# VHH binders against Ras guanine nucleotide exchange factor efc25 (efc25): the designs that were tried, part 14

Target 1, 234 residues: Ras guanine nucleotide exchange factor efc25 (efc25), of Schizosaccharomyces pombe (q9usu1r752to985)
Amino acid sequence: TPEEFASQMTLLEFDYLKQIPSREWIFRSWVSRDSRSAVRNYINFSNCFTYWIINCILEKKNTKARTAVISFFIQTAYKCLSLQNFSTLMSIVSALNSAPIYRLHAAYKLVKAEDIICLSGLREIVETKKNFSTYRALLRKAELPCVPFLGVILSDLTFIDEGNPDVLDSSPHLLSFNKRHRLADVVADVCRFQSSSYEMQSNTDLQSYILHRCRFVNQDLSYLFDKSLSLEPR
Below, E stands for the ipSAE of ESMFold2; O stands for the ipSAE of ESMFold2 at other seeds; V2 stands for 0.75 times the mean of E and O plus 0.25 times the DockQ between their complexes.

## First folded at step 8 (VHH; framework vhh_etentamig_d1)

Design W4 (at its last look DockQ between E and O 0.64; V2 from the best seeds 0.58)
Fold by ESMFold2 at other seeds, look of step 8:
Structure W4 (fold): chain B 234 residues (1-234), chain A 121 residues (1-121)
Amino acid sequence: as target 1 above (234 residues)
Amino acid sequence: EVQLLESGGGLVQPGGSLRLSCAASGFTFSSYAMSWVRQAPGKGPEWVSGISGSGGSTYYADSVKGRFTISRDNSKNTLYLQMNSLRAEDTAVYYCARDLEYSGGSYFDYRGQGTLVTVSS
């Protein structure tokens, strides 16, 4: 079911989040080409999952079958929102917004109106306007447990030191302190998310199935777009 | 070690043009999407433009469409931003940023130290 899938994806993503040691946040281990990092492993999983969704939809030869898979993932993303799993939510919406999937107008025409309305609301959450303002507002109100979206956290860490330097141009040590303070606040927030737990029961077989299926998906977007054209010519 | 070194900033009059460059080293440049991000005094960072690893796809913020052109030369490991019809509101520090390789958007794991562009009479 969408509910069970969302629950198990939440546990999987939370395990990835919890496995990131504090030293990676301090030294930004994901930037180095020569280092393997828990952050990079998590990003790779999220990308594989996004492309797995695209492949699941495009492997269905029948329009109604594709509609059923799209509806399943809309409902899964909605449950992820209720679980405060923003990472899986972002991955699902990214897959549904991808060029190969977004263009499947015949399949989308068959999706129930309530699911289309739901998808529209989910798309607003992931919208980048005003620096992810809707997502950030939801995150600020979220109680633990929560799985935040890693991409926004990592981008924030990259750009924190770019405030208004002319306000503090005569005080280099104060500028450095403000940068370190803001960086520490972002790291403290992610550590807070890492310290909680979800009370849901693990389904190891389903989790293993997801991990196995995601590992070998086709991530060639050009190939996937051509496959989309063959299924719904336009 | 990843390095991004921006250059080409300076003082220019409104309506003028400027070309920014970013020299990349320490990673396989052609494998990464790249962006320009700017930050005006007292404001947060603003994404300006992005380009795919191959250079086949380019993207622009509405505020710069038709005036700015992003490009790259993968044989020289260099990213460019051609800025035409400059306005006072384009005044900012411009950063070259490397894409994090996350699906569904531009998220960054590294930036250069930036180059200042001042558009003033």
Scores: ipSAE 0.525, ipTM 0.798, lowest interface PAE 1.8, mean pLDDT 85
Fold by ESMFold2, look of step 8:
Structure W4 (fold): chain B 234 residues (1-234), chain A 121 residues (1-121)
Amino acid sequence: as target 1 above (234 residues)
Amino acid sequence: EVQLLESGGGLVQPGGSLRLSCAASGFTFSSYAMSWVRQAPGKGPEWVSGISGSGGSTYYADSVKGRFTISRDNSKNTLYLQMNSLRAEDTAVYYCARDLEYSGGSYFDYRGQGTLVTVSS
């Protein structure tokens, strides 16, 4: 049920996004020694989810079973794109591109052609070339509601805040105005995304299942890579 | 208070070399992956190179692979970038950046002031 999974992940991710208080955007609370910011909590959830996908694939002892899980997540990511949930989309593609999973060529060979074509398009969205140009173009066209990918937002704030460094010989007043305007634009966009809502019905059982499974996930990449080697030797 | 302080930039002839340093303080340096990110005038930031918290894994953009070497000394809280065979297109402000700790990519929550590298004859 990729459609239902994508819908419930979207509701979960959107709840994390909405819970980030405005003061964190203003003061960048996630940068300080404060390890319990709402932004940091959201990042931790995204990482748990990414590793959960990796574990779901590697727990299958049969190549066809691993292929089925890979196909499920490709289809889920495609539905996330239609829901404009770029955060879950990024997490799924990141899991599928991870070293333990990307190398599973036998499993990928069994994936249906239509799903492989779909995955190729999804991979283009996460491409970092030209400063995430494909993702940014999609985000620019997106209507509300939308879950943007937090990593790009936070990186933008980081490089805008000191983006024109003191070593550049520029007018101080023009430089200061430009930085403040660009920072305000990014924050305004985030607030705009936070102000909407998705109309989908919540499935409490499925959301609880996702949250509980993520809690117990193994995030040891070295262990996961070794497990991948044992499942598909060279 | 998180601090990152880059040094070692300057004017260099094409084909020359520079070594950049970044002094880190105010956080557990060894717990974070680190990167070098550069920004040429009028361009967006471009990721150059990254290194894991332990220093065991290093990564490079295709444009610098084979010419640049990233390293770190966790006992001195210092990140390095050795740049060899420099070209005019390497001209940029180079930033030391702390990884945001997303599992699937390099995204950043802090950077230093930057150090200017100019490659010209």
Scores: ipSAE 0.607, ipTM 0.838, lowest interface PAE 1.5, mean pLDDT 86
ESMFold2 (binder alone), look of step 8: mean pLDDT 83; pTM 0.838

## First folded at step 11 (VHH; framework vhh_etentamig_d1)

Design Z2 (at its last look DockQ between E and O 0.43; V2 from the best seeds 0.00; counts 0 for: pae E 10.9 > 2)
Fold by ESMFold2 at other seeds, look of step 11:
Structure Z2 (fold): chain B 234 residues (1-234), chain A 121 residues (1-121)
Amino acid sequence: as target 1 above (234 residues)
Amino acid sequence: EVQLLESGGGLVQPGGSLRLSCAASGFTFSSYWMSWVRQAPGKGPEWVSGISGSGGSTYYADSVKGRFTISRDNSKNTLYLQMNSLRAEDTAVYYCARDLEYGSGLWFDYRGQGTLVTVSS
């Protein structure tokens, strides 16, 4: 069910989040080629999951079957919102907005109006306009437990760091001090999210299935787009 | 050591053009998606444009579509942004950013020092 899937994805993603040691946030360990980065492992899982959704939709041979999968993931994303799992929410909407899937107009026309309205609301949350302003507003209101979207955290850390010049600031010492305070605020907020737990019951069989299926997914976007064209020609 | 060095910024009048360059070193440049990200005074970072590792796919924010062109030369390890029909709202520090290329997200893990573009009369 969408509810059960959303719950188990939330537990999976939260485990990835909790495994990231504070030193990775401070030193940005993921920039190195070191394969021991917990942040890179989480990003890899998140990308695999996004592509897995794309493959699940495209492997269905008839339009009605593809519509059913799309509807399933819309409903899953909506439940993720209620669980405050913004990471899975972003992954699902990103998959549905991807070029191979977004163009499946015949399948989308068969989706129930309620789910289409739901998807429109979810798309508004992930909009990048004004630096993810809708998402950030929701995150500020979120209580624990919560799984934030890692991409926004990485962007904040990348553009705040010691090497980020502010050519409009004539006081470099004050700028460095202010940048360190902003960095510490981002890290503190992430650590706050890491410090809680979800109370949902684990389903290890379903979690193992998800992990297994995601590891072998095709991530060749050109191949996936060509497959999309064969299923719904221009 | 990963290095990204932007250049080509400056003062330009509205309607004018500039070409930004980004010299990359310390990693296999052709294996990474690259993006331009800009940050206007007092604003958060805004993604501008992205290009695949091979250069075969390009993407643009709506605010710059039709005016800006991203390109890369993998033989010279350089990323470019051609900016035409510049407007006052394009004034920002422009950063070259490395993207981890792991699907649908914006996974920037490194950026350069930036180059300032000022569009003013």
Scores: ipSAE 0.210, ipTM 0.649, lowest interface PAE 5.0, mean pLDDT 83
Fold by ESMFold2, look of step 11:
Structure Z2 (fold): chain B 234 residues (1-234), chain A 121 residues (1-121)
Amino acid sequence: as target 1 above (234 residues)
Amino acid sequence: EVQLLESGGGLVQPGGSLRLSCAASGFTFSSYWMSWVRQAPGKGPEWVSGISGSGGSTYYADSVKGRFTISRDNSKNTLYLQMNSLRAEDTAVYYCARDLEYGSGLWFDYRGQGTLVTVSS
């Protein structure tokens, strides 16, 4: 069910988040080629999961079956919002907004109106055009437990560390203090989210199934787009 | 190590055109979705455009659709952004990034300094 899937994805994502030691946030360990970084491992899982959703939809041979899978993931994403699992929410919306899936107009036409309205609201949360302003507002109001979206955390840390300094400022020590202060604020927020737990019961069989299925997905988006064209021609 | 080196920025009049380039090295370029992301002064990063590993699929933000064209040359490990009908609001530093969300435009791996595009009369 969407509810159980959302709950177990939340537990999985939270486990990945909690495994990231604070030094990886501070030193940006994901930038190096060290594939053993906990951040890099979480990134890889999130990418695999996004592609798994795309594959689940495209492997259905008829339009009604694809519509059912799309509706399932819309409902899952909505439950993730109620669990304050923004990471799974972002992954689902990203998959549904991907070119192979977004173009499936025949399948989307069969989706119930309330699910389409729900998806429209979820898309507003993830919209990047406003610098994630809707998402950031929701995150500031969120109570614990919460799984924040890793991508915004990584983007913020990168731009703080590699940002464009004010070239009119000749005080390097003041710039360094401002950089460290902003970095500390982001890291403190992440540590706050890492410090809690979800109350939901673990279903290790379902979690193992999800992890196993994600490992074997086709991630060649050009192939997936061609498959999408064969299912719903232009 | 992974490197992404942006170039081709400059000062241009409204309505003008520029072509940005991004030289990639240190990874299998054709295996990655690539994106252009921009950051205007005083604003956060904004996704602009993305392209699949093969170059067969392209995506654009609504604000640039019809004016910008993303492309890649996998034999030269180079990503391009053709920018036409430029407007003042296109003024930003443009970054080349590996797209870790595979076309969603939400997760990016930045490595370069960016290239400044200024649209002013």
Scores: ipSAE 0.000, ipTM 0.236, lowest interface PAE 10.9, mean pLDDT 79
ESMFold2 (binder alone), look of step 11: mean pLDDT 82; pTM 0.832

Design Z6 (at its last look DockQ between E and O 0.80; V2 from the best seeds 0.00; counts 0 for: pae O 3.0 > 2)
Fold by ESMFold2 at other seeds, look of step 11:
Structure Z6 (fold): chain B 234 residues (1-234), chain A 121 residues (1-121)
Amino acid sequence: as target 1 above (234 residues)
Amino acid sequence: EVQLLESGGGLVQPGGSLRLSCAASGFTFSSYAMSWVRQAPGKGPEWVSGISGSGGYTYYADSVKGRFTISRDNSKNTLYLQMNSLRAEDTAVYYCARDLEYGSGLWFDHRGQGTLVTVSS
């Protein structure tokens, strides 16, 4: 069910988050070409999961079957919102916004109005406008436990020194202090999320199934778009 | 070592055009989607445009649709942004960013040093 799937994805993503040592955030260990990191492993899983959703939809030969899969993931993403699992939520919406899936108008036409309204609200959360302002507002209201979206954490860490110029006060000491303060804020927030726990029962069989399916997914966007065209010609 | 080097920025009047380039090295360029991200002084980063690894699929923020064109030449490991009909609001440092997904603007792991674009009369 969407509820159980959302719960198990939340546990999976939370385990990935918990495995990241604080030093990776501080030193951005995932940018090293010659080493692997826990952050990079988590990123790889998230991307595989996004493409897995795309493949699940495109594997269905008839329109009603594709509609059912789309509806399943909309409902899963909505449950993720209630679990405060923003990571899985973002992955699902990203898959539904991808070129191969977004264009499936016949399948979307059969989705219930209730689920379409839900999807519209979920899409607002992933919008990049004003530095993810909708997502950040939701995150500020969230209680623990919570799985934050890793992409925004990476963006914050990547752009810290370019995001905090003091144009009126150009003191190098104030700029250095501001950068250290901003970095500490990001790391402190992540550490806070890592220190909590979810009170859901693990379903090892379902988690293993998800991990297995994601590791072998086709990520060739050109192939997936061509498959989309064959299923719904324009 | 992943390296991204932007160039082509400068001063231009409103309505003018610029073409930005980004030279990529240290990774298999064609295997990654790429994005342009801009940051105005005192503001957070704003995703501008993305392109798939093959170059076949492009994505644009609403603020630049119809004015900007992203492209890539995988044989030269180079990403481009053609910016037309420039406005004062486009003034920012423009970064080339490696996109970890399909060019969605949600995932970045590397960026360049940036190139400044100033649009003023």
Scores: ipSAE 0.428, ipTM 0.731, lowest interface PAE 3.0, mean pLDDT 85
Fold by ESMFold2, look of step 11:
Structure Z6 (fold): chain B 234 residues (1-234), chain A 121 residues (1-121)
Amino acid sequence: as target 1 above (234 residues)
Amino acid sequence: EVQLLESGGGLVQPGGSLRLSCAASGFTFSSYAMSWVRQAPGKGPEWVSGISGSGGYTYYADSVKGRFTISRDNSKNTLYLQMNSLRAEDTAVYYCARDLEYGSGLWFDHRGQGTLVTVSS
């Protein structure tokens, strides 16, 4: 069910988040040439999950079956929002916005209006406009427990180094202090999310199924788009 | 080591055009989606455009759609951004970023040093 799937994805994503030691945020361990890191593991899982959704939709031969899978993931993403699992929510919307899936107009036409309206609202959360302003507003108001979207954390850490200088305030020492202060704020915020827990019961069979399926997913976008064309010609 | 080097920035009047380039090295360029991200003075980073690893699928922020064109040449390990009908609001440092997904602007692990684009009357 969408509810059970959302709950177990939330537990999986939260476990990935909790496993990240603080030193990885400070030293940005995921950019190392030896790219073994807890952050890299989490990134790899999230990427595989997005492509798994794309494959789940495209493996269905008839339009009604594809519509059912799309509806399932819309409902799952909505439940993720209510669980404050922004990470799984972003992955689902990213899959639905991908070129192979976004173009499936016949399948989308069969999705009930309630779910289409829901998807439209979820898409607004994912929008990158004004540095993810909609997502950041939701995150700021969120109570614990919460799974923040890792991608925005990575973006914040990546772009702290090259923020705009303040001409009135461009002392080398002040710039260095401001950079370290902003880094500390990001790290403190993520540590706060790591310090809580979800109360849901673990379903290890379902979690193992998800992890297994994600490892063997086709991530060739050209292949996936060609498959999409064969299912719904332009 | 992953290296991304942007070039082609400069001063241009509103309505003008510029073409940005990004030279990539230290990884299999064609295996990764790429994005352009810009940061205006006093603002946070803003995703501009993305392109799939093959170059066959492109994505644009609403603010640049119809004016900017992303492209890549995988034989030269180079990413491009053609910027037309430039506006004052486009003034920013433009970064080339390696995208970990399909070019959606949600995931980056590396960026370059940036190239400054100034659009002023």
Scores: ipSAE 0.451, ipTM 0.748, lowest interface PAE 3.0, mean pLDDT 85
ESMFold2 (binder alone), look of step 11: mean pLDDT 84; pTM 0.857

## First folded at step 12 (VHH)

Design F1 (framework vhh_vobarilizumab_d1; at its last look DockQ between E and O 0.14; V2 from the best seeds 0.00; counts 0 for: pae O 13.7 > 2, placed apart)
Fold by ESMFold2, look of step 12:
Structure F1 (fold): chain B 234 residues (1-234), chain A 120 residues (1-120)
Amino acid sequence: as target 1 above (234 residues)
Amino acid sequence: EVQLVESGGGLVQPGGSLRLSCAASGFTFSSYAMAWYRQAPGKGRELVAGISSGGSTSYADSVKGRFTISRDNAKNTLYLQMNSLRPEDTAVYYCARDLEYGSGSYFDYWGQGTLVTVSS
């Protein structure tokens, strides 16, 4: 069910988040040539999951079957929102907005109106306008437990490190202090999210199934787009 | 296999211009967000500019108005036009790919980089 899938994805995502030691946020370990960082492992899982959704939809040869998979993931993303799992929510909407999937107009036409309205609301949350302003507003309201979207965290840490100095505070010591203060604020927020727990019961079989399927997913976008064209021609 | 090969670096005087290229192979270039990073000697890597698969661009504040990122999907090539160069722009510049479906906020390094030196 969408509810159980969302619950188990939330537990999986939260485990990945909790495993990231604070030093990786501070030293930005994910940008090094060392591919073994916990942040990079989480990024890799998130990307594999996104492609897994695309593959699940495109593997269905019947339009009604593809519609059913699309509807399943819309409902899953909505449940993720209620669980405050923004990471899985972002991955699902990204997959549904991908070129191979977004163009499946015949399948989308069969999606019930309730789910289409739901998807429209979810798309507003992932909108990048004004630096993810809708998402950031929701995150500020969120109570623990919560799985924030990793991409915004990484972007914030990157731009703080690479940003222009404040021209009003041209002193090197003051600039370093302001930068350190902003970094500490972002790290403190992430640590706050890491310090809680979800009360849902773990389903190890379902979690293992998800992890196994994501590991062996086709991530060739040209292949996936061509497959999309064969299923619903222009 | 995915490959990103940067070129176009060199020595240039302050105020000068340089154009970097990144030749991409082994993936459908047009479907990915791309970015330029740089790393000054002894410093960490920092994001310089990004461009989505749809052509939307973003820039670090330190280069906004001076650098222009662009892509040629027919040639599988990412570009960085660097104008009004400053000594602070001296760095190794890296081309990076990001998965649009994993969000445009993730960046990976795949190449060896190209050195840009801004000095007299």
Scores: ipSAE 0.000, ipTM 0.201, lowest interface PAE 11.2, mean pLDDT 79
Fold by ESMFold2 at other seeds, look of step 12:
Structure F1 (fold): chain B 234 residues (1-234), chain A 120 residues (1-120)
Amino acid sequence: as target 1 above (234 residues)
Amino acid sequence: EVQLVESGGGLVQPGGSLRLSCAASGFTFSSYAMAWYRQAPGKGRELVAGISSGGSTSYADSVKGRFTISRDNAKNTLYLQMNSLRPEDTAVYYCARDLEYGSGSYFDYWGQGTLVTVSS
């Protein structure tokens, strides 16, 4: 069910988030591809999950079956919003907006109007315009527990460290203080989210199923797009 | 693994030109939409230009007519030609992979960025 799936994805993603030690945020351990990183582990899971959704839809040979899967994930994403799980929400909308899936007009025509309206609202939340301004506003209002979108956190940390040159002030102490202050603010927000817990009951069978299926996903988007063309050749 | 590496930034006079490159590896480049984003000092990150897997382009209003996004699928490289540069174009420019028609590009992968400074 969408509700149960959303709950278990939330528990899974929250476990990944909680496993990230504070040192990784400060030293940005995920940048080095030669080192182990809990952040990289979480990124890999999120990417695999996104592609798993794409594969689930394209595995269905008839249009009604694909429509049912699309509707299931729309409903799951909406449940994730109510659980304040923005990470799974972002992954689902990204998959539904991907080239192989977005073009499935015949399948989308069969989706109930209620679900299409719901998807439209979810798409507004994930828009990147003005540095994710809609998402950031919603995150500021969110209460704990919450699973924030990792991508925005990583982008903020990267910009503070690498892409945030001071203006004409060349004072060494001011540059160092400003950088450390901005870093501390982002890390404090992440630690706040990590410090809470969800009270939902774990379903280890469903969680194991999700994890195992994600390991075997095809991530070749060229292949997936060709498969999409064969299913709806327009 | 997916990697995006930007290059070509630097210090340029107003009215000058610069060409940014993004070398992509670890995925089928020709199947993805790609984009350039920028973040000015103290500002939020904004979309600059995007290009679909089929070559269709889009631009932010602030850069239309001055910037050109392009891709070379044989070399797995994304480009941004920036002409008639202005001081307000000063920013760190980022290459991003997109799941096409979505906001997922920041979640999947981003480059380290390349600094462009436009100053007299």
Scores: ipSAE 0.000, ipTM 0.229, lowest interface PAE 13.7, mean pLDDT 78
ESMFold2 (binder alone), look of step 12: mean pLDDT 81; pTM 0.810

Design F2 (framework vhh_8emy_2; at its last look DockQ between E and O 0.60; V2 from the best seeds 0.61)
Fold by ESMFold2 at other seeds, look of step 12:
Structure F2 (fold): chain B 234 residues (1-234), chain A 121 residues (1-121)
Amino acid sequence: as target 1 above (234 residues)
Amino acid sequence: QVQLQESGGGLVQPGSSLRLSCAASGFTFSSYAMHWVRQAPGKGPEWVSSISGSGGSTNYATSVKGRFSISRDNPSKTLYLQMNSLRPEDSAVYYCARDLEYGSGSYFDYRGQGTQVTVSS
């Protein structure tokens, strides 16, 4: 069911989040060519999961079956929103917005209006305009437990500036301390998310199934787009 | 050690052109999509443009489409942004940024120190 899938994905993603050592935030271990970063491992899982969704849809040979899978993932993403799992939510919307899937107009035409309205609201959350303003507002209101989306956090760490250039009395020394203070704030927020727990019961069989299936997915967008064209030529 | 060094910024009049450069080192440059991101005073970062690792695919923010052109020279590990018909609202610090490789979104894991572009009447 979408509810059970969303719950188990939330537990999986939260485990990845909790395992990130604080030194990775400080040293930005994901920037180096060192492949041992826990942050990079989590990103790799998220990418595999996104492509798994794409493959699940495209393996269905008739339009009604593809519609059912699309509807399942819309409902899963909606449940993820209620669980405050923004990471799985972002992965699902990313898959549904991918070129191979977005173009499946015949399948989307059969999706219930309620689910289409739901998807439209979910797409607003991932919208990049206004520097992810909708997502950031939701994150600020979220209670613990919560799984934040790492893409925005990592980009924020990359673009922390020397200070607000519009304020008077800025100095090079004050700007350096301001930068360190903002870095500490971002790290403290991540640590706060890592410190909580979800109370849902683990289904280790389902979690293992997800992990195994995600590992072997085809991630070649050109191949997947060609497959999409064969399924809906227009 | 990843390094990105932007250059080519300056003070110009509206309607002028500038060409920004970004020298890359410490990673396999041709393997990464690259971006230009700008930040005006008191504003958050604004994505400007992207180019695939091979240079075969480019994308632009609607605010710069038709005026800006991104390119890269992989042998020299250099990223470029040709900015034509500059407007006062283009004034910002321009950063060269490496793609995070997180889905299809524009997220970044490294940037240079930036180069200032100022367009004044």
Scores: ipSAE 0.605, ipTM 0.844, lowest interface PAE 1.5, mean pLDDT 86
Fold by ESMFold2, look of step 12:
Structure F2 (fold): chain B 234 residues (1-234), chain A 121 residues (1-121)
Amino acid sequence: as target 1 above (234 residues)
Amino acid sequence: QVQLQESGGGLVQPGSSLRLSCAASGFTFSSYAMHWVRQAPGKGPEWVSSISGSGGSTNYATSVKGRFSISRDNPSKTLYLQMNSLRPEDSAVYYCARDLEYGSGSYFDYRGQGTQVTVSS
């Protein structure tokens, strides 16, 4: 069922992505706290999903049960990679790398070797060093349909800057034009992703289940870490 | 409106220290993790350091760990970066950036105009 879960998460994430109006990319509506944007709604869902994974693992009282949940999500993330759903992939790896989960050495010891190798490859994709170079390379090669990871896109929009003019050959006018051109390129890319479709059939029962489960998840990382300590003491 | 203003940059010799400041306004400063990000000419942005909203958790890029110290003063809504033992490769525009609040990762939704740090003999 990792395949079905990955497919339905991909459809859910893609619906969130498609719901973002073009004006939000232009005006950066997610910066202000005064109004909630479609971008913020998507980020909130993604955060809830990440914490839901953490809670699913820590809810299991015995080590084998926790191992089974970890293995399920490793396999799900791998299927997300094949679907070019980088958003769900990032959420799963983020959950598995979180302090409460990463420290569960007894549970990880029981994970099959092929799944551990798979996880190490997935971790390389999310690696932040060299400005997300592995992820960016994969995204450049990706065909549509694709669900990109918003964190990198939004950070890129924030840091597109040629604010320090170079000597003599620079012009304040050309620097402003170059900045607007680079911003337009990033926006055009995200709009391109929004314009495609996945061919998978919707399972509304599973999608509703995921949405409802994510709605009321414990996100207190300190509490979750304490729960982790009780399950696998230092 | 969200505003971030960096200051404290300058031209210094290798081995010198500088303290950068970032004045924040237009949002609840203590609710957000904050970051320092630097960008050298012709290079992409490089994450330098982060600090949690309360100031209780800090993190550093390997290239600056042990030399740089991030701190914040929530009553004055000010973020700091103490930079010691500066090297020529630390030369860059330094930006303070507000955390996107997207998981635990270092992603940003706003930055200041930056302050130039130049380290040369």
Scores: ipSAE 0.664, ipTM 0.866, lowest interface PAE 1.3, mean pLDDT 87
ESMFold2 (binder alone), look of step 12: mean pLDDT 82; pTM 0.825
ESMFold2, look of step 13: ipSAE 0.626; ipTM 0.850
ESMFold2 (binder alone), look of step 13: mean pLDDT 84; pTM 0.842
ESMFold2 at other seeds, look of step 13: ipSAE 0.605; ipTM 0.837

